# VH-VL binders against Uncharacterized FAD-binding protein C1783.01: the designs that were tried, part 12

Target 1, 263 residues: Uncharacterized FAD-binding protein C1783.01, of Schizosaccharomyces pombe (q9us28r162to424)
Amino acid sequence: YGIFAAPILDVRVLTNPGAVKRTYNLCLDISKYPLLEGKDWKIGGSFGIMPPNSDAEVLHLAHLLKIPQHELYVTKVLRTNGGRWPTIWGEDKPRCLYTSLYHIFKWCSDFISKPPTKSLIRLLAEHTLNPVEKSVLLALSDFRQDESYCRICTQSCVTLPDILEAFPSCHPPVDHLISALPQLMPRWYSISNDPSLANKRLEMAFTVQEYHSPNGQSRTGICTGFLEDLALAFLKARHDGSLANKKFTVPMFRGVQQNPFAK

## First folded at step 16 (VH-VL; from z1 with light chain D49Y)

Design j6
Fold by ESMFold2, look of step 17:
Structure j6 (fold): chain C 263 residues (1-263), chain A 123 residues (1-123), chain B 106 residues (1-106)
Amino acid sequence: as target 1 above (263 residues)
Amino acid sequence: EVQLVQSGAEVKKPGESLRISCKGSGYSFTDYWMHWVRQAPGQGLEWMGIIYPGDSDTGYNQKFKGRVTISADKSISTAYLQWSSLKASDTAMYYCARLGRDYWKGSYPFDYWGQGTLVTVSS
Amino acid sequence: AIQLTQSPSSLSASVGDRVTITCSATSSVRYMHWYLQKPGQSPQLLIYYASNRATGVPDRFSGSGSGTDFTLKISRVEAEDVGVYYCQQYSSYPLTFGQGTKVEIK
């Protein structure tokens, strides 16, 4: 099954203003979602959302990697030698893809929600010119001990951009970096209504996940932050009367894991 | 057409200063790393360092750090290698080389080289 | 730093000979490149990323290898192929070259 761009029909804020936790309800139009023969949506079922990285984060990473903004959008042929990338469930086969660095960073590479692996940090160390910076990165990537890695990378929520900023003499080759980054994966949500009874509308609720960066700045989880940005933009457009001139969609697909108690 | 044109040969005495140049044309000068490579007489090639002319981000092989300065003037598409005080051991051919980047071909070679600048340091 | 050792250091070949040059690295290399420096000239790119010929390079030149062992071959050497051949890695700073292989044509 493919990824569907579901229009947002409505947004409701479920928490009071000023609450520490922020929770929203989204109503999505699934009337045009292609279902397989004999399949239908069920209450208590699941669906996946493919959260993109924000444009701000993609542009920031491109700046740190010294990718000129115009080159970021050049469409080229990429040939793979196997695997399922960029899909999560496609056939393990060689592919010929028409894509851009922007598309890869926007939709395919997870450089925010997961800490860099030790192997990625080793790649960064190998491409670091300052010997003190290189020594620190080598220590973080050392597979013989995990204490520094856990304290700095895992527990402090360090991202690839954080490392590139902290280690300015690090200049990794971009194609190797892309091959070493994990693939963006869907986030799963429960369907809170019966869409067959609600004229092909799907309702879901989400709570914004928040983290703090190593320098103390607040960050949101990639999927719930993406959804909140859409929700707030929708509410602003509704308030100022411009909703008809704007399109708000959620990239989603129907889950195959059925709730055994749904009938 | 990509071209790297270097300044002419230099004959200097120990203790003198020198700046040699490499002018890039036929491409976006500020968007490619420029490297310097040294070749002592009768010897092989030795990497000296890099600069990104767009923001002057500069890096050195530790063997040469503190002995030379790498810089660029992006308004005239020119990279520089300079010494504040030359030594006889600085006698060599010096090349600038552009680092190629084509993420879709898996490339980071020195794809274009200057013609070289011979620096001779003798009393 | 990754050290690159070429073999042989020099060779003498007749026109039409098959020439093989090896480059061994002290650790794994992802980006290995080959250059030819003809007499009196600057180096020029022959092979990039182990096996891709640069623009304008004749198909008698080929490269292969991965990991720590790489090979440059000239299937039928010509008089214009005289010079010093260098391998170069872009996998770890500092960037390094092999010591060179001098090819003379008899």
Scores: ipSAE 0.763, ipTM 0.910, lowest interface PAE 1.0, mean pLDDT 87
Fold by OpenDDE, look of step 16:
Structure j6 (fold): chain C 263 residues (1-263), chain A 123 residues (1-123), chain B 106 residues (1-106)
Amino acid sequence: as target 1 above (263 residues)
Amino acid sequence: EVQLVQSGAEVKKPGESLRISCKGSGYSFTDYWMHWVRQAPGQGLEWMGIIYPGDSDTGYNQKFKGRVTISADKSISTAYLQWSSLKASDTAMYYCARLGRDYWKGSYPFDYWGQGTLVTVSS
Amino acid sequence: AIQLTQSPSSLSASVGDRVTITCSATSSVRYMHWYLQKPGQSPQLLIYYASNRATGVPDRFSGSGSGTDFTLKISRVEAEDVGVYYCQQYSSYPLTFGQGTKVEIK
């Protein structure tokens, strides 16, 4: 599997200022996408975008975990014993990766889009100093008490950072945490135009998803937030005439599934 | 070189207050958790509590909670363990220990220890 | 709290002997460490994360184990290895130590 850095050719804002939701349309240049032999872009098919976590979220998490800044960016050799971690790409095998904590949190770990698993909450509970806080986390991690878990974690879209904020005496080991976190997965979008008829351009519209933390703070979806940032940066560059000196690309790949009814 | 230097031996009576210290050097004092571990005479090691000097985040073994206070002065890279009222059962060697970390090797050991402070409480 | 039980509580060996110390936990432990406290000294890190020798630790020391059972081995005990060995877990608060294994030389 390969990720293609698709250049952004155009950006359009599809919603009016002040709209409840923000919707954008990106035009991606896929003319240089390395299609496999016999493969083609088809309407009704899909493509995946591999977004990173925002720097703000990464740094916030690092802060909550008490990871010093200078340690966050240190490059180290990570050797895995098997599996696909930290990426879903490639074969299931041991790997040798040159990476950093920053990189792992930025590109590999999903700590925002999914509620913590009961297993993860158990891990957190085990590393919680305050007995009251610990008891609460243990209760949440109890497989016999699904109602509380569903109400607090799934329905309220509670994230790892939210838990760490709510339970200040929780200090999980970083390596174990990383291992317990789900992989950051691609987000899928439908092919709604025929690139073969559109000069190898892929049009994509997206609406920025917004969420609220338990404390009321607004968050954006990982991917839509990422794309919005790119869109806005592109528009700004276009406005100030600096577009030629900047590179705007979306990390994407062609989907493996195609619409069987598409001609 | 990382060093943890603790204050000298103390001889106290029951009911007296006491604060012992642990000064760290050779590393970023604010970036590492400091732990206190005690060892009663002829006994094993017992974990007491923890502090993060960077923000004074503290935690305690419930066995000792309310009886001891862990604090730190990051300006002088010093951690403290204090009692408001000592008991004879507090007689022990007290160690400060830095919690090391290696995110890549999953290591969180006590990699450096102070020389210990002997506290003797007797009437 | 996770209880750690070491075996044996004490042993006497001759120089050059193989020594084996075990540590059993009441629950699964991810982070197990071993310390040596020599007579009159502070504890010192010996093995971290079950099987890694700390800096300066001779290769005659080895650690193994996972889950609830861990082992420290000395392939050829030396006079300088006299002291009390402790296992310690960092998998759950409160942190806990084994009761210690006293190693003496005959």
Scores: ipSAE 0.846, ipTM 0.937, lowest interface PAE 0.5, mean pLDDT 93
Fold by ESMFold2, fold request of step 22:
Structure j6 (fold): chain C 263 residues (1-263), chain A 123 residues (1-123), chain B 106 residues (1-106)
Amino acid sequence: as target 1 above (263 residues)
Amino acid sequence: EVQLVQSGAEVKKPGESLRISCKGSGYSFTDYWMHWVRQAPGQGLEWMGIIYPGDSDTGYNQKFKGRVTISADKSISTAYLQWSSLKASDTAMYYCARLGRDYWKGSYPFDYWGQGTLVTVSS
Amino acid sequence: AIQLTQSPSSLSASVGDRVTITCSATSSVRYMHWYLQKPGQSPQLLIYYASNRATGVPDRFSGSGSGTDFTLKISRVEAEDVGVYYCQQYSSYPLTFGQGTKVEIK
């Protein structure tokens, strides 16, 4: 499993302006995807997209953590003690990485799509000054019961930024926070065409996933929001006649393909 | 060169108000937490609270909450510690200290300290 | 709050001696720092994050430990090392210091 930057060849909007949902079709060029010997793309097979967090969400988190914007982009050497962090596709060994806080929050840490774990909430509690706020966070992190955690964090779609906003006296150390955050995970899609018949082009449809924050603001899912942003930028470039001067790619990889003749 | 320069020694009577200062220079004053630490005569170090001068976000050790006010004026790169009514038990050396940060080594030490302000409260 | 207990509370050493100071915490500490307060001076950072020497600190100073037990060592004490040594944690608010270890030179 390598991550491939698949060029977007075409975008079609599948929903009319009067529809309640937004659905798009993407056509991706997979002709240069490095397939393992004997493997091919099949109808009904799967592929993964590795979505980044949006710049808006990364900048918002950096602001909540009081990271000066200029320090967010400084490139430094990061030593790992093994494992596949910062990405699920990385090698399981100690490594030397050249990266930045921006790149870690953009591509590697999932602080949006999953509620903070109880372990992460405990870290936040330890770095909370207000005793009332701290007691709430301790209760949410209590491993002996899940009721408060499920009601507040899971069922209300609470994110790490939501908690930092709700608990203004919480000032966690950034390096420990990064080590405690889950990795961004791929999002899986089904191949909807026969790429061998379509000259190694992969078509997929996606519907923008919307949900509401605790304060009622509409939010998009990480992957479908990312894909919509690309789709709209592609369409704008095509409309403006600037498409040839721009490069639009989707970071993707081949999933497990079900053999239709296996039995 | 990073420097934290505090206001001079103070001799006060119980019930009087007092504000002491800590001026930071040689670094981006608004980008670092500033802490206050006290040391009673012959005693150890005791953490009092913090301020982020960039937005005046302030926190207190509960032992001192309501006894002191921490503030900052970012236009002159100065943090303050203030009492509205001093007690004899406030007699101590008071230090400001900058919280260092290195996101990559996971360190948050007090890397620079002011020279201290001796506050003496006696009738 | 995390309480930090240093041992010994004071000691007297001859120049060239090896000095060992321990800091014991009531719960696990991820960020442990050491400071020296020389007579008449403000504290100065010696060791940060348990084992890293601050800029300008001689290599005779070393720190070690994790969890609840931390150690500061001076491999060969010098006359200038006189003062009070403090450990300090940044793992849980309120931030706390050890009670101090006074080092005197005979």
Scores: ipSAE 0.764, ipTM 0.912, lowest interface PAE 0.9, mean pLDDT 86

Design j6
Fold by ESMFold2, fold request of step 22:
Structure j6 (fold): chain C 263 residues (1-263), chain A 123 residues (1-123), chain B 106 residues (1-106)
Amino acid sequence: as target 1 above (263 residues)
Amino acid sequence: EVQLVQSGAEVKKPGESLRISCKGSGYSFTDYWMHWVRQAPGQGLEWMGIIYPGDSDTGYNQKFKGRVTISADKSISTAYLQWSSLKASDTAMYYCARLGRDYWKGSYPFDYWGQGTLVTVSS
Amino acid sequence: AIQLTQSPSSLSASVGDRVTITCSATSSVRYMHWYLQKPGQSPQLLIYYASNRATGVPDRFSGSGSGTDFTLKISRVEAEDVGVYYCQQYSSYPLTFGQGTKVEIK
């Protein structure tokens, strides 16, 4: 499956200003989506959105890892011995890739949605210089019990950047860190209209998912935060009269029919 | 060409202070970790600590913590190893070494070394 | 701390001999490197990440191994290969070196 950059044709805000939740409707142009022969879009079918991490999150992580900005964007050749890494849509076989640390962190690595695994925390412990900090990380990574890990990492919505900030003497090797991070996964949505009747347009609604970080900041889910940022930028460009000079796209792909009650 | 040039040999007495230097050239000094490695006479290599000159983030082998101070002056691309009060047991060759940076090949070797600074501490 | 034990501690070889040096770690090592310190010189990188030759290192040097057991081989020793060989791990702080293997020719 290829990822399609679907243009945003329209955005509507579905909730009143000041509402507890924020909900938007997006209208996407799928007229150029490369469908396989004999396939079509159906109500109740699914599509996936491949959300990137925000540039702010990528740059923050790079700063914590001491990756210079110019090195972050350097394109390198990677040779794999199999599997689909760095993306879940990659081929499950040995191959040669051209990518950068920026693209890996932007599109491929999930360092926000899930707490770091015990394996990742052990890697961090091994590369921690302060003995007190190291002992805490070793305790969190102890595979014989989950109490400390659940309380600190899972229940508090702790992310990899949060740990790197809390443990400033931790300096992990970047290549091992990348190999230990989970892959970004698509977020699945149901098709709410019949695109053949709507001139190859796809309608979808989403509600912004919010949570609070350990440092008290409000955070959004990766996908709905990404979609809200696009929606707000589109609305601003329309209000300012600059819409024709800008391009807003959603990276997406068609799924198989997953709703047995579809059409 | 990457070069690490260290200050010259020192002969000191116990209790004296000393700062030795390592000047890096031919690369982006602030973008690489600099390490210090000790070799006592007739002995092997012993890792002492690190600094990231870009932000002066430092770390120490606990064996040497409190015995030395690692610092850098990024305006002149120079790292330092400093004692406030030398002991006879500090007699050794001291090397600076750059940590190699290749995020893709999994390489984190000491790819370039200074020529060494011999420090002799005796009455 | 990960301790590295090299074997042998010293050896004598004739020009053209095959030399094998081993490095055993107390825990698994992902990043193992080899250095040569020639007489009167600073250490120089030979092999990084177990098996990659550093720039300018002759083809007669090779490295292998994973986990806790690593080897450095010199296929045909030359007179210039005298010195002390060290393995070094970058998998856990504090960073550590092997005790060294002194290689003498003849």
Scores: ipSAE 0.766, ipTM 0.911, lowest interface PAE 0.9, mean pLDDT 87
Fold by ESMFold2, look of step 16:
Structure j6 (fold): chain C 263 residues (1-263), chain A 123 residues (1-123), chain B 106 residues (1-106)
Amino acid sequence: as target 1 above (263 residues)
Amino acid sequence: EVQLVQSGAEVKKPGESLRISCKGSGYSFTDYWMHWVRQAPGQGLEWMGIIYPGDSDTGYNQKFKGRVTISADKSISTAYLQWSSLKASDTAMYYCARLGRDYWKGSYPFDYWGQGTLVTVSS
Amino acid sequence: AIQLTQSPSSLSASVGDRVTITCSATSSVRYMHWYLQKPGQSPQLLIYYASNRATGVPDRFSGSGSGTDFTLKISRVEAEDVGVYYCQQYSSYPLTFGQGTKVEIK
């Protein structure tokens, strides 16, 4: 089995406008979810959502990497050496994928939710032209000490785009960068209703996870930001009377034990 | 058909200024990094620096920083290498080279080179 | 900076000979390329990413290697293969070339 595109049946805003936290309820249609024989949806069960990066974040990264927009969408064959990437549940094997840089950045690479590793920062340092910028990146990647890395990268929620903006002479090779980025991972939610009493409908609530970038700009978590964007688009379509002409889906799958070494 | 056409040979005296050019055609000039490579007489190849003509983002080998200026005019698809005050040691063949990109095979070679501009600096 | 050392510095070969040129790096190199500069000409790309032939390059040229040790081979040298061969790394700025290997055909 794979990822199921669950239609959104309803959205409810659970918090008042202007509240410090924004919380939504989603009602999903799981009636066509391909359950294995003998399996069922239960209260207390889990399900995973595969959140993409936003188009804005993908286009911003492509701009920082100087990827021409026309090249971003070209479909090519990608061959892997093994592992399960981009599939978290697939077999550990070499793969032949038809994809694009857009698809990889949109659905496969986590460049937002985690700070770059020291190894990634070393790659960035090696491809940095300005000697002052390079020395800073080398210090951040230094395996002999962690204090500067923890303060700047971890505690300040620094992302790869933040580093590329702060170090404009850094021009890493895109293929190596992709191979070094973590895989986007599912986010797990509990089923909050009784699906046997709800006609194969799944309800869940989520609160938008917010934090601030080093320059003070507000950011959302990848999954809850994605879910909020869908929720707002659904509500707008309902208000505009265009719901029947639009399809809103959440990429999800029923919870099972995940291989902790999946790529 | 990608072509890089460089300006002609130059004979100069120490202390004079000089700007040599490299005109790119047959491709999207603003979408590829352009590099400059030096070859002193009878010597090997030496990387000098880089420019992205789309936004004039420029970088130098530290050895040449402050001795030469790299620039581009994207309206005429031309990159430049410039000295404000030539030295005899600047006598060399100078090449422009385009950085190729293949995101899927992980390669960044100099895939196209200009014909070279011989710069001779002597009294 | 990553320094590249080629061996041999020069050689003479007869048409039909096998030629092997090595390039050793002071640090690991992911992006190693090879160029041929024929007499009086600009360098031209032969091999990119260690082992891929550039467009129009005959199959008698092959490249191999990883890490710090790379090899260019010419299985049957032809008269037109005369010139200076350079390895070049794109793994760390500043970009560097090997010192060159001059191949002459006798």
Scores: ipSAE 0.770, ipTM 0.909, lowest interface PAE 1.0, mean pLDDT 87

## First folded at step 18 (VH-VL)

Design e1 (from z1 with light chain S91H)
Fold by ESMFold2, look of step 19:
Structure e1 (fold): chain C 263 residues (1-263), chain A 123 residues (1-123), chain B 106 residues (1-106)
Amino acid sequence: as target 1 above (263 residues)
Amino acid sequence: EVQLVQSGAEVKKPGESLRISCKGSGYSFTDYWMHWVRQAPGQGLEWMGIIYPGDSDTGYNQKFKGRVTISADKSISTAYLQWSSLKASDTAMYYCARLGRDYWKGSYPFDYWGQGTLVTVSS
Amino acid sequence: AIQLTQSPSSLSASVGDRVTITCSATSSVRYMHWYLQKPGQSPQLLIYDASNRATGVPDRFSGSGSGTDFTLKISRVEAEDVGVYYCQQYHSYPLTFGQGTKVEIK
């Protein structure tokens, strides 16, 4: 696969200070992107960004699951008999991987951007000790009616961590939970310039996606929040004169407008 | 080497209080769930409840809720099972058992057991 | 709660016999474990997650099954295998054990 750490060359803030929506332009250095022979960048083409979950979210989930922090980082050899899991960009072959629970939660599992499925909520209910809490989770997972599930889980932007906090007697097996979570997916952007005419620089713009949790806390989308954090750190380093001794990169890849690993 | 060492046998009368203990050694006591399992004389095994000693998070089999209290003192790596008022039906062998924590295999067996504490309640 | 029924409830075997014990659940179980309680001892882990042998368990012990039906086999019974065998589910709280299978060796 061709996941590339593209250096950020420049950041421009496209919205006025204090605007409701925050929009940025990023200029990325793609001069060292490992293109396959006979391939080149095309204006109007698509590229993908693989956003990680934040460390704060990973550590919070580990705490809720009672995973000791030192065990989170233990590296294990994972042998597969095929498929591309744990990442969508992995080879479809038997493999030997060195990974950790931290890496899986950081780069591979989507526990933030998608509501828990009824199947996942049923797993949580089975591993809930308090009968009142269990009855609520069973009702949310009930296939005979969707009213409470739609109102609470989909319309209110509920995440797995939100459920674990609300149901403190719920203690699911971690391996089963990981297998039930969807994989993190790339976010797709259009190339807004012609990189061949701009000395292999790629420009893109993004607007920060905001929403609110059931508790009323402001949250940002995984990818645009990640990109904003990078953009602000770059701008701060440029202002402070420390840019030359720091590196800011975006994990990106060239490909189709969907999944580049599907060929 | 992981060891779970329980307190000695107890002979009690109905209505008396009792606390039995399970001391864990050879592992990080606060990082594993501890379970309690009872075995009435000549009978099988019955799950009673759990505790996570790191934060004292506890849970009970509803059959025993209100009958026993599960607690832990992490400073001495010890879990407890306690009755405020024993009944003759509480006569049994009581085991503590550690829940296995192999995240990669996802197995979750009771991988280590205490030697048991025999509690006899009779008038 | 998930009820586990073992068959047979008891058996008597000669050294070298093949022994088969079954555990049937009232609903599907993701994690099934087997324990051996030797006379006068606490239970000890034998098989975890249906088919994996615990450390130090001889290879004459094997486990299989999924869903609601699980099996423990001893290919060639030895005198030390006497005791009560229990299956146990870790799928749904409350956790439950089978009623036990008493194995006596002649």
Scores: ipSAE 0.754, ipTM 0.901, lowest interface PAE 1.1, mean pLDDT 87
Fold by OpenDDE, look of step 19:
Structure e1 (fold): chain C 263 residues (1-263), chain A 123 residues (1-123), chain B 106 residues (1-106)
Amino acid sequence: as target 1 above (263 residues)
Amino acid sequence: EVQLVQSGAEVKKPGESLRISCKGSGYSFTDYWMHWVRQAPGQGLEWMGIIYPGDSDTGYNQKFKGRVTISADKSISTAYLQWSSLKASDTAMYYCARLGRDYWKGSYPFDYWGQGTLVTVSS
Amino acid sequence: AIQLTQSPSSLSASVGDRVTITCSATSSVRYMHWYLQKPGQSPQLLIYDASNRATGVPDRFSGSGSGTDFTLKISRVEAEDVGVYYCQQYHSYPLTFGQGTKVEIK
């Protein structure tokens, strides 16, 4: 889908143990990054990371949607008539894709980053069995009820899974849900070093953001959590001497944004 | 081959309790929603409710809420529809129907039906 | 609840005739299906998702439509096509059926 797997060359922990926030620095090998003709890395520009949803989140959503595991991993051929689905990358053209529900949820659908839209809530309401729950969801989806919806939106930690858990009689059709969900988007980071001066190495620092779900569970951002997992796995492998037989890569968007106002 | 086999015809009096059954075979019973649909004599089809046998998640048409109970025993691949107190107006043919699915094509029809259970309630 | 209204409620046709049944919904429907209930039998799936023939359904049956208006057509009705046809929506709960269209052969 136009993703470059950038090898991780080094990982540094930038915060002390016990710190409230965890900050890491990754060194990425971008020597083989497919830059567009005439384009180069520039300080002040941006590069995109395309993180997947965690397996835990995907499986949890699948459970909530009552998708049997054996069906979750079934490979199907999907033919599209056009567009960029299931990603925003590449040309707008018909595609023949080999994929699975698992793959779609993991790489294509964003069901955690943003609260459900009113239209999505309406969809959920339409497929809610309990009349009381349905009425609540309908009220939330009502454009006239902005206060209630805004309350949900201000709680940036409210996700589709949270809604499905809160409304256990809600059972949306999976295909419709997938169509209604926003696509996973790249997370953009600033270029803070000149790779041309650093042997085509790209340095990136990130801080893990934690928040609590309505049920009190700790969550991280999709990207920062993903990167932390990679960082920790890398460090572990380095410690136990298994780094040589493992591949650690960061999925990078095939595009570099240059800031015209960059120094 | 997918089959839904329902229990036999019932003749009951008002006030009596009743439980009818629908046994599924030829597929993973716990992985498909089972619906109940009734048809009064000479009338059309009316949706009553659903159950997911895997975890016994149930839902009802409000028209029947509180009057009927839908349940399932996954160990024997059987869904149930029961009344605590029958009324004459409950006289109808009752069908169980499996909800088919195709996540890729967006298809959710009742692809298989039981043969129906006739329930007659009269004084 | 989404109401489905079929037209006509009944019709009588000769073998070989073309039959058309319509189903109108009070609001837009994403999933519409057609069933045939032959005399003394359970309903059977005929058309799913507006236009797809179920397994074993003859090609003389066809379905079309979207939004609020759907149509079932029999190009050449046969004696075995006698029964009551129902449209059904899976767009929202509660699920609902049309009132049915009784098809008889002269």
Scores: ipSAE 0.803, ipTM 0.905, lowest interface PAE 0.7, mean pLDDT 92

